# VH-VL binders against q58428r495to569, part 3

Target 1, 75 residues: q58428r495to569
Amino acid sequence: SGGKDINYIEVNYEIKKGSLFPPGFVDCNENISYNDEVVLIKDDTFLGIGRALMSGFEMKKAKHGALVNIRNVKS

## First folded at step 13 (VH-VL)

Design w5
Fold by OpenDDE, look of step 14:
Structure w5 (fold): chain C 75 residues (1-75), chain A 124 residues (1-124), chain B 110 residues (1-110)
Amino acid sequence: as target 1 above (75 residues)
Amino acid sequence: QITLKESGPTLVKPTQTLTLTCSFSGFSLTTSGMGVGWIRQPPGKALEWLALIDYDDDKYHTTSLKTRLTISKDTSKNQVVLTMTNMDPVDTATYYCAREYYDFWSGSDAFDIWGQGTTVTVSS
Amino acid sequence: ELVLTQPPSVSAAPGQKVTISCSGSSSNIENNYVSWYQQLPGTAPKLLIYDNNKRPSGIPDRFSGSKSGTSATLGITGLQTGDEADYYCGTWDSYKRAYVFGGGTELTVL
């Protein structure tokens, strides 16, 4: 989908404003860098926009701490 | 009853390696959400987080001392070991080990049980 | 050096309310749960508040925690002489992949 062509983060739940933690994380673009704007998607559906708190590479390994600050959720 | 206790030398010479052992009881590092961290406090100064090892053998270190720190666990002995190389008088501090309880699902994270601490003096 | 900023000292008379601030950033306080620790003179730290505003068993409701944006606050009402101690905030920093403490606040009961 279009979301996967940019800095995408795939999640497994319906997001809300706040923090994305590892259990909600499914996959991401490893090219994401700290502080990048990211698109949150679930099942190829756009859910919202956030800011990366670490690189995409690190997100795939992370168990502690929030991964993304979710700033905007599609209504 | 959960307890942690630090053990190791209380006097170290400069350039030597410090090895501290945290012996704990009342919980297991095979349990999800369990971790053991090391925190030090120089006399009259603030707490400084050093390292953490969790139930899944993931290890974290403070960046400033990463090259000097090694943390490991022996779950069969309920022990966590911290090594710190090239000790300097500035490393003189009380060293604490503490249980970090974190909830993977919620993101909860805190050091809820602390050892009494062991004072390490670095001096020639 | 210090990632979280606390006032070095606060003071108040018995029975009064005090607040201790803890200032951080997006990579730590804003997005991760904040804990507070009490350290009585000559003792090891004790967990006082976790998950921003929760009290462990045995901690009286005179102690409260809150968080807003990149800052957290510890509140102590009905101040007692026994509350005289150092207080530290702490939280995980996602960017550093490390736990971080504040510089500590010395609370003096007048």
Scores: ipSAE 0.772, ipTM 0.935, lowest interface PAE 0.6, mean pLDDT 95
Fold by ESMFold2, look of step 13:
Structure w5 (fold): chain C 75 residues (1-75), chain A 124 residues (1-124), chain B 110 residues (1-110)
Amino acid sequence: as target 1 above (75 residues)
Amino acid sequence: QITLKESGPTLVKPTQTLTLTCSFSGFSLTTSGMGVGWIRQPPGKALEWLALIDYDDDKYHTTSLKTRLTISKDTSKNQVVLTMTNMDPVDTATYYCAREYYDFWSGSDAFDIWGQGTTVTVSS
Amino acid sequence: ELVLTQPPSVSAAPGQKVTISCSGSSSNIENNYVSWYQQLPGTAPKLLIYDNNKRPSGIPDRFSGSKSGTSATLGITGLQTGDEADYYCGTWDSYKRAYVFGGGTELTVL
């Protein structure tokens, strides 16, 4: 699936630069690797760009620690 | 008053298994955000985090020792138990248990209350 | 080689200021909250700073913390002989899924 080949991370809130923690996380491409550039989305809308702090597989299970370094937020 | 106290053998022989118990009071591991971790310190050396168990029974271990460590809890007794297999003289250290306060929503994380520590010597 | 790097020792006279650095990475210091711990000789560590720059009750404001990028700093002003201790930074490492401490810094008050 083409949509699932993109390094997306779905969030539940309007992001700002900083760190994404588990409560804001909804879903992601589990094939993301540590340090990959990722696209943050909400309701199919592009929100910004970040860098993964763990694999997508681990993000889906994580309850502790930051998941993504949010580098840029769309104005 | 929140307190933690380590207990267990102070002398073990190489290859034996060490079992340490952290007995605590003033909080419960059924409370969201509460955890208990184990940290050791060899004589004259730095602190080394070993393992953590939280209220939801999630367990974390330092990667270098993961195959040797087991952590568990008994919430009815307010106890956390650390087991470390295949002890070696380099494992001689003071072992601390400490309460971890973790705020799920903010990501705040700290070891805010520490036990006095128990010194374990591994000698042949 | 330690995940978090601190200077092995620092020293200063009573009344002066020192800073203690803690250098890490994006998976730890940059994106997770940093704590500092004080360990007086022969005692257990105690929490000195949490959430990068906050003090628990009972910790005087001459202890301060800050963070920029992958580095954190503990500041101590008005040094007292009772401040002689080892100081450790600590934080969660998201990649390792583990808590990590720095190597510790021995503070001597001359």
Scores: ipSAE 0.752, ipTM 0.926, lowest interface PAE 0.8, mean pLDDT 93

## First folded at step 14 (VH-VL)

Design x3
Fold by ESMFold2, look of step 14:
Formats: structure tokens, sequence, C-alpha cells
Structure x3 (fold): chain C 75 residues (1-75), chain A 124 residues (1-124), chain B 110 residues (1-110)
């Protein structure tokens, strides 16, 4: 582990199943690859899981289109 | 009233560079969410998206043609220019410019206003 | 290399209903908004449906759109001869970082 090894995506809101778009994005592990399983967090709290629709490097720069398919949200 | 109009040569020779200009009115590429894209359609075939430039000067190109395409804008003249190098007879098509509206907050995305198109023939 | 798949053609009689499907993937239809475009013979495409199921001003309510998973559907009821056209779905593809269109569907009203 070590923090940087985890495929995390930090968001700024309470997520719902669906799509993460750029306004909700804060930060992520740059090493995420397309189609990787990712964990969504807010304020260091686990919120749910999804699949990356682009690399983590690209997510940090993206202004257009969905970044993550959010599959499950913590109940 | 929002309008877009394509202009440029209608006949080019193989290997030449095509330059097309989209002149538009009724909106500005300084307005958030505004973009202009280029789409082509070979005779009797499907629409093919080529490139897009937005108000923030972000540029996107179809992967297969990225090395041949350049897109730029002149916001003061309300113009967008597409350049396509090394033309080939298979590039014969009607070329459209269209306004892309993209809402950053919602992710809404559509080509809502289209030009009439200009037909470009590449003769061997 | 079409990213979005549509049936090549559909037909029905005046007054009837048709549906046109558009099949894609997680990076496009499932997670991005879908639009539909109508192209009458010899004319430029026109926006028919946006945001999966919304109509621009002037589009009659007999045109409808829906989306489920990686598939989108255009519905047309009360078919008229003036509806003969090619219909295209379109959406952003997050992986390709590009807009993509379907291959188009030719509607014939017999």
Amino acid sequence: as target 1 above (75 residues)
Amino acid sequence: QITLKESGPTLVKPTQTLTLTCSFSGFSLTTSGMGVGWIRQPPGKALEWLALIDYDDDKYHTTSLKTRLTISKDTSKNQVVLTMTNMDPVDTATYYCAREYYDYWSGSDAFDIWGQGTTVTVSS
Amino acid sequence: ELVLTQPPSVSAAPGQKVTISCSGSSSNIENNYVSWYQQLPGTAPKLLIYDNNKRPSGIPDRFSGSKSGTSATLGITGLQTGDEADYYCGTWDSYKRAYVFGGGTELTVL
C-alpha cells in the first residue's frame, strides 16, 4: 500500500451511482489506467467504487466528458 | 440569429493542403461552453467528426487524422479554421462546421447549429 | 471503425411508429449525454434530441429519446412522409477524447 499505490479519486460532493464529471473532481492517483477499478473518497472517507473512463493523468487535465463510471455507492 | 458558413476551395489535387474557414455570427467563442467543430460526410456515407476548438482554446481531433488536422480560431473575427494536409481522393466529402454547446457543470453536449456545408472534391 | 452502431435502415407506413437504436459503450453512451440528428435529403443535419431525451424548440413531441445502459433509442410516432431522412446518434467518448456519431439510419415512410 502507501497511499500512492491505491487507485483513489477524491471528489468534492456526496456521490450517486452514475457519472463523475470534472466539476466534482478534486484529485486522483495519476497512475490510474483506463478501465481500472477506482475508489472514490471525500475528506479521506470512502464513498464508493467505480471504473476509470480515462487515465488518472488525463483526469487531472480534463474539462470535457465523464471521468468515472460510478458503480456502487456506500449505503 | 445564429449562423455558421463554411468557405474554402471546392476542388483540390491529391497531396495538397485543404484550408477551410468557418465564419459565424450570433455567438462568440469567448462565451463559456461555446465551441466550433468540423464534421465531414463522403457522398452517400455517414457523418464523421473531425475536430473541435472551444472557448478555452482546448482542441480535440479524431485520432485517425490527428497528424493531418490543425484547428485554430480568431475570436475577434468570429472565425475557426481547419487545415487538413496530404489530401487524397478518399477525403472527398461535404465538410460542415457546427456550434458545439457544452455545459461544463452538467456535461450536456450537442451540436445545436450547423452550417450548410461545402463540398470538397479531391481529384486524382 | 464505427464506435456507435445503428441499424442501416427502418421503414413503416404513415401514422405508424418506429424506433431507431444506437449501441455504444461505457465511455460514450452510458456515461455521456446522447443527441440525435435528423438529416433531410440534400440538407445539413439538424439537432432533433439532446441530453438523451430533450427536444429543442420546434421539434414536435412525437419525437422522443431514451437511454438504458450502453444503448440509446430514438422513437418516432405518427410517421409522416416528411420524416424520411437519415438519423444519427452522437455523443462524447471519454476514452477517445472525441465526439462520435453512429453510422446513420435511413428511414423510409411507405
Scores: ipSAE 0.803, ipTM 0.936, lowest interface PAE 0.6, mean pLDDT 93
Fold by OpenDDE, look of step 15:
Structure x3 (fold): chain C 75 residues (1-75), chain A 124 residues (1-124), chain B 110 residues (1-110)
Amino acid sequence: as target 1 above (75 residues)
Amino acid sequence: QITLKESGPTLVKPTQTLTLTCSFSGFSLTTSGMGVGWIRQPPGKALEWLALIDYDDDKYHTTSLKTRLTISKDTSKNQVVLTMTNMDPVDTATYYCAREYYDYWSGSDAFDIWGQGTTVTVSS
Amino acid sequence: ELVLTQPPSVSAAPGQKVTISCSGSSSNIENNYVSWYQQLPGTAPKLLIYDNNKRPSGIPDRFSGSKSGTSATLGITGLQTGDEADYYCGTWDSYKRAYVFGGGTELTVL
């Protein structure tokens, strides 16, 4: 899929602009770095674009705080 | 009904280790969404977050003091302990423990109940 | 180094409205819930606002909170002498993986 070819974050819900919190997080590329542009995907479908608020490695462990700033949602 | 209270020495010498205990009642650190944090405030200065421990034993520390801080919990005693090594006069402050209530699903996060604070003076 | 910026002081007469700003960034205020704390002289802080705009039980509705972008605002209407206190904003910082407070604002009732 297009999302998994780059810095991808897999989510379990239909996103909207704002914040991605841990319950909506499924998986990601651990190589994502802070401030990286990321692609949000669900079931191999592109949902939107965001900016990473932490590394992919940290996202997989996070319970507190938003993981991604979702700036663009596919219409 | 929910209370927290700080206890420990009020006078510490430079280079010594400070150990503070937060004793709480009315809630449990086994309950999801519960945490206990430490915040200090030097005289006439702003609040400074130090550390947090949650119900799942995850620990968070302010980066500037991470090497000096240790936080732990004893669920059976309803206590959280903070240790701070190599104390310096600049560490003189009122130290508060406070309950953090956070909602994993919504991202809600706040310190909703505070102890009265304990004043710690670092002096020779 | 302050992560969240507040004006050091504000003042107004009884009955008036005041606002206190809190400026941050995308890693904290923009994407995480903001809380406000009131600290009366010689006392421990008290939670005043949580989740950007919600009031805990016992907090009167003349206290309000809002957030837009990387900034948050505390509003106090019908100012009373008993509101004279220090006010702090706070929120989680996702990048630092830490809670952060503002520098505090001293509110004086004239």
Scores: ipSAE 0.724, ipTM 0.929, lowest interface PAE 0.6, mean pLDDT 94

## First folded at step 16 (VH-VL)

Design z1
Fold by OpenDDE, look of step 16:
Structure z1 (fold): chain C 75 residues (1-75), chain A 124 residues (1-124), chain B 110 residues (1-110)
Amino acid sequence: as target 1 above (75 residues)
Amino acid sequence: QITLKESGPTLVKPTQTLTLTCSFSGFSLTTSGMGVGWIRQPPGKALEWLALIDYDDDKYHTTSLKTRLTISKDTSKNQVVLTMTNMDPVDTATYYCAREYYDYYSGSDAFDIWGQGTTVTVSS
Amino acid sequence: ELVLTQPPSVSAAPGQKVTISCSGSSSNIENNYVSWYQQLPGTAPKLLIYDNNKRPSGIPDRFSGSKSGTSATLGITGLQTGDEADYYCGTWDSYKRAYVFGGGTELTVL
């Protein structure tokens, strides 16, 4: 698993390929930078991989716009 | 019936501050999903988004003008105010306010209702 | 300079079909909903398409929107003289944390 140490984003739903928006966002590593590859997790379970559209710091306060481009979803 | 209307000076001198007011009716800026944005359009040129304020007092500004722009709301008056400092002839444009209707859950948003616009000329 | 790119102009005869492209990037079009606006001469813009492909009430089904990757497209079938206007795409940019418009496309009905 990618764990919660590096570039993790915790979500509250079963993700699908596309965009992560604020309502589905729970928490993340603030050290995430724009364009970083990130790991999507829910309840310590790996869900998929995406690319950050902003920093982790910005994600935590964002209300508008997509946060992550979800590229791959675990099947 | 939802309406928005811009008001303020139509003539501003260089270096002066422009203050525009958007008065709206038919909706409340306390309602979730509601926002009001400002968009300007120089004569014969493209639309340019300037700023946005939403029901939760979240504010957004275009980066190029961020230091010059201030947006605020008065929900009791159904008004949104935009101030722009250090005006220059290049800022001559029609200024629109428009309602942003966005769905927080889906991420959907658009400016669905527009004011008629007010023309602001910056000239000495 | 412009975040979203549109062709400056398109033209067609009445009854024909036209398409207007809008190209962006991952931080805007690819991941956010695209809207289209119609601006008739001397008037304020009007919402034409939202959520990539949805029409507000009163907009005829001659107008359609689509999105693929980092690009969006506005389609107009059965072109009418009254469709002569400027058309703008717009969307949220997640990186800039701002709304962005395209440069606009002037549609001329021949």
Scores: ipSAE 0.840, ipTM 0.946, lowest interface PAE 0.5, mean pLDDT 95
Fold by ESMFold2, look of step 16:
Structure z1 (fold): chain C 75 residues (1-75), chain A 124 residues (1-124), chain B 110 residues (1-110)
Amino acid sequence: as target 1 above (75 residues)
Amino acid sequence: QITLKESGPTLVKPTQTLTLTCSFSGFSLTTSGMGVGWIRQPPGKALEWLALIDYDDDKYHTTSLKTRLTISKDTSKNQVVLTMTNMDPVDTATYYCAREYYDYYSGSDAFDIWGQGTTVTVSS
Amino acid sequence: ELVLTQPPSVSAAPGQKVTISCSGSSSNIENNYVSWYQQLPGTAPKLLIYDNNKRPSGIPDRFSGSKSGTSATLGITGLQTGDEADYYCGTWDSYKRAYVFGGGTELTVL
C-alpha cells in the first residue's frame, strides 16, 4: 500500500541534524531495516532524511539509544 | 557513599552455572535513570560488557552470550543477580558490577560507579 | 571482531601530551554519547569522560574528550607517571542494543 510501504518515521518536534532519540519518536513503518534511508515527517509534513540505526520493529519498542541518524533537514 | 560489591563463587567447574550478586547502597534501582550492568575482564584482556537491568526492569544482554545470561533484580534488597550457564575455562575473568546512569531524554549513558570486581576461575 | 577500535598502546614523556583514538560506526560513536574509562594497575575502571567531552567531579581538565563522525579521541596533557593505565572508550550501540567497549589502550609514561 502507498503510505505503508514508505520508510517513514513520525516525530513530535522540529528536527535538526544529529540523532533521533526515543522521546522524539511517534511511529514508523515497522518494516524499516537497519541502515535504510528513512523520511522524517511531522503531521504528514516532510522534515528531512535520515538513516535507521535499528529496525522499525525495534524502534517502536526502544527506550535506550539513538534510533535514527538525521542527515538532512528541509531548509 | 555510593558503593557496589560483587559476591559469589571464585571457583567454578566447566559446565556449571555461575551466579553472581551485586549488592549496592547509596542509590535505589527504583529511581528513574538508574541501572546496574555487569562487565567482565579476562586476565590481561579488555573489558567486555555482559548485561544490564534498569529501574523499569528492562534487560539487555550482549548478543554473543544472550542465551547463557539471565539478569534480575530485587529492589527491596538493593541487589542485582547475574546467572551465566555452561561455564567454560574461557569465561575465567574478573566480573564487575557497575551503576549505569542514563537519561531517557538526552540519551546520556555512562557507567559512573564500579564495584571492586570478583575474580572467577573456571577449571576442572 | 571488536566493535570499537583503539590503538593497543601509546607512550610519551612526563609533561607531554598524548591522544588515544576510538573508531566505531554510525550505530555507536556517531549517534550515541561516548565515555572514557581509566583503569589503573590492579584496580577497577573509573569514569574519566562522559557525554563525549564532560568530566566528572574530581577529574582535572588536562583530560579532555572530543568526537567527530564515527571517531572519538581522549586527550591527556601534562602527563604524569600516575597516568600510566589502560584507557577504554565505551558507548551504546543502537543496532546491537548493547553497550560496547573498545579494546583498550595501554599508556606508558617514559
Scores: ipSAE 0.770, ipTM 0.928, lowest interface PAE 0.7, mean pLDDT 93

Design z3
Fold by OpenDDE, look of step 16:
Structure z3 (fold): chain C 75 residues (1-75), chain A 124 residues (1-124), chain B 110 residues (1-110)
Amino acid sequence: as target 1 above (75 residues)
Amino acid sequence: QITLKESGPTLVKPTQTLTLTCSFSGFSLTTSGMGVGWIRQPPGKALEWLALIDYDDDKYHTTSLKTRLTISKDTSKNQVVLTMTNMDPVDTATYYCAREYYDYWSGSDAFDIWGQGTTVTVSS
Amino acid sequence: ELVLTQPPSVSAAPGQKVTISCSGSSSNIENNYVSWYQQLPGTAPKLLIYDNNKRPSGIPDRFSGSKSGTSATLGITGLQTGDEADYYCGTWDSYRRAYVFGGGTELTVL
């Protein structure tokens, strides 16, 4: 519902605080901009919140470096 | 034994194009996680990263020089070539090529083996 | 300009401990692995520390690395005259999509 209509990042693993790297990245909203707050989801389930380290467009192409700073994880 | 060696002109005139070749052995740029980067160092100054090319032909350039830099690889020859156009005396530096060891899964990234460097002087 | 900030110089007597700081930001140090490089006078840089705190083979445990927030630190214990060199921190910057080095720190052994 709302998750994919906002600044969402779909991941393929159970996240923890720290960095999201490309292997854990599945998809995202390309409209994400650098420093945007993003919602991390897996299988349409909310996992946590982070800050984008690049645009969503760049994330889809990125191979090197962290994509998101994961700041909060749902307990 | 892994080695890298820079080759090319040591003297370039202003506005000319610099072409440097990095010849390496002991590893292949077809191997996952392998890359080759170029780093320069003006006399008495800090290291400056210029460009990187990896096993998947992914290329990265420093923004300030992006329009002047081209990096390419020839895996069959174990060579990486860097071209830099419109050279200026300010580009006088020792130019290094170095192997990047990148772990895609962990995000690990470092230049673990370096060439000896080649000194390039830009002067009329 | 420099993305990573280091003190320009540090000094200590043999046997002492020194630390070299490296200050960055969220797009680099905080979220990416930091490496440290040693450059002896007149030589090419050498990888000293990788992945924040790991030592390549051949690097003595006198050298250590740590990272906290947007800063990294290189520690050298039991300082030796042979440690006199320039030290650079480096890491990937996600925003710039580039590798970045610090400005370097000159270590003098008194």
Scores: ipSAE 0.832, ipTM 0.946, lowest interface PAE 0.5, mean pLDDT 95
Fold by ESMFold2, look of step 17:
Structure z3 (fold): chain C 75 residues (1-75), chain A 124 residues (1-124), chain B 110 residues (1-110)
Amino acid sequence: as target 1 above (75 residues)
Amino acid sequence: QITLKESGPTLVKPTQTLTLTCSFSGFSLTTSGMGVGWIRQPPGKALEWLALIDYDDDKYHTTSLKTRLTISKDTSKNQVVLTMTNMDPVDTATYYCAREYYDYWSGSDAFDIWGQGTTVTVSS
Amino acid sequence: ELVLTQPPSVSAAPGQKVTISCSGSSSNIENNYVSWYQQLPGTAPKLLIYDNNKRPSGIPDRFSGSKSGTSATLGITGLQTGDEADYYCGTWDSYRRAYVFGGGTELTVL
């Protein structure tokens, strides 16, 4: 995407500080690694920052447990 | 009334494959959020989670034993089966099955109903 | 190495209060819900606390749970001799894709 790769995670809801679980997940950069800083987006809008609790490849197929520790939510 | 009961051999020889059956009633593994897990406890030691199968047929295994464990279900019989290959005397333990309730959106997760357990001894 | 760490034992007199700690990490306690299980001598474990701080029906309110960061705590007030048991914390670990239990804490009521 556009000359640089970013650690994005697309969600389907308005987030709050805490944990992202699988039903709120839409898509992500598959190459995210465990403990990477990630950018949470919805409808192309930046929502906040988190830290990955598993790889992006695993996020795309996970059905159990938190995917992301959501650290900061844009006010 | 929700109940679970473990069954299978109580004595096995080293290298043998152990097959345990969890027979349950009062819930169905076709219901969203339902799962059945296996937990063992060697004599005088801590609980060790082994494996889990849920209503959607997703399966999870403890990493250290993943190559030795298989978990499956038969929803028409209300049964979950655990097999564990290459048994060794250190695998002597009480084996429990337990119902897992999981809410996928919230992440709520607990083993809320447990079987009585079955003790399996691996001889030398 | 233990994934969830608990003190091996605690003790107190009848009527007193104890707390039992459970220490973990971001992939388990911090971001997933914590449960506590009571195992009375010679019996199967029983769910005591779920969702960090909620009690199933039939569990008296002298049992409580809390969580802060990567640590969880079980509180027991008004201790009774019938509370002598092993207590285990448990939670999902997202990195390991597995459920994990603590090493257990033996409660003695003297």
Scores: ipSAE 0.703, ipTM 0.916, lowest interface PAE 0.9, mean pLDDT 93

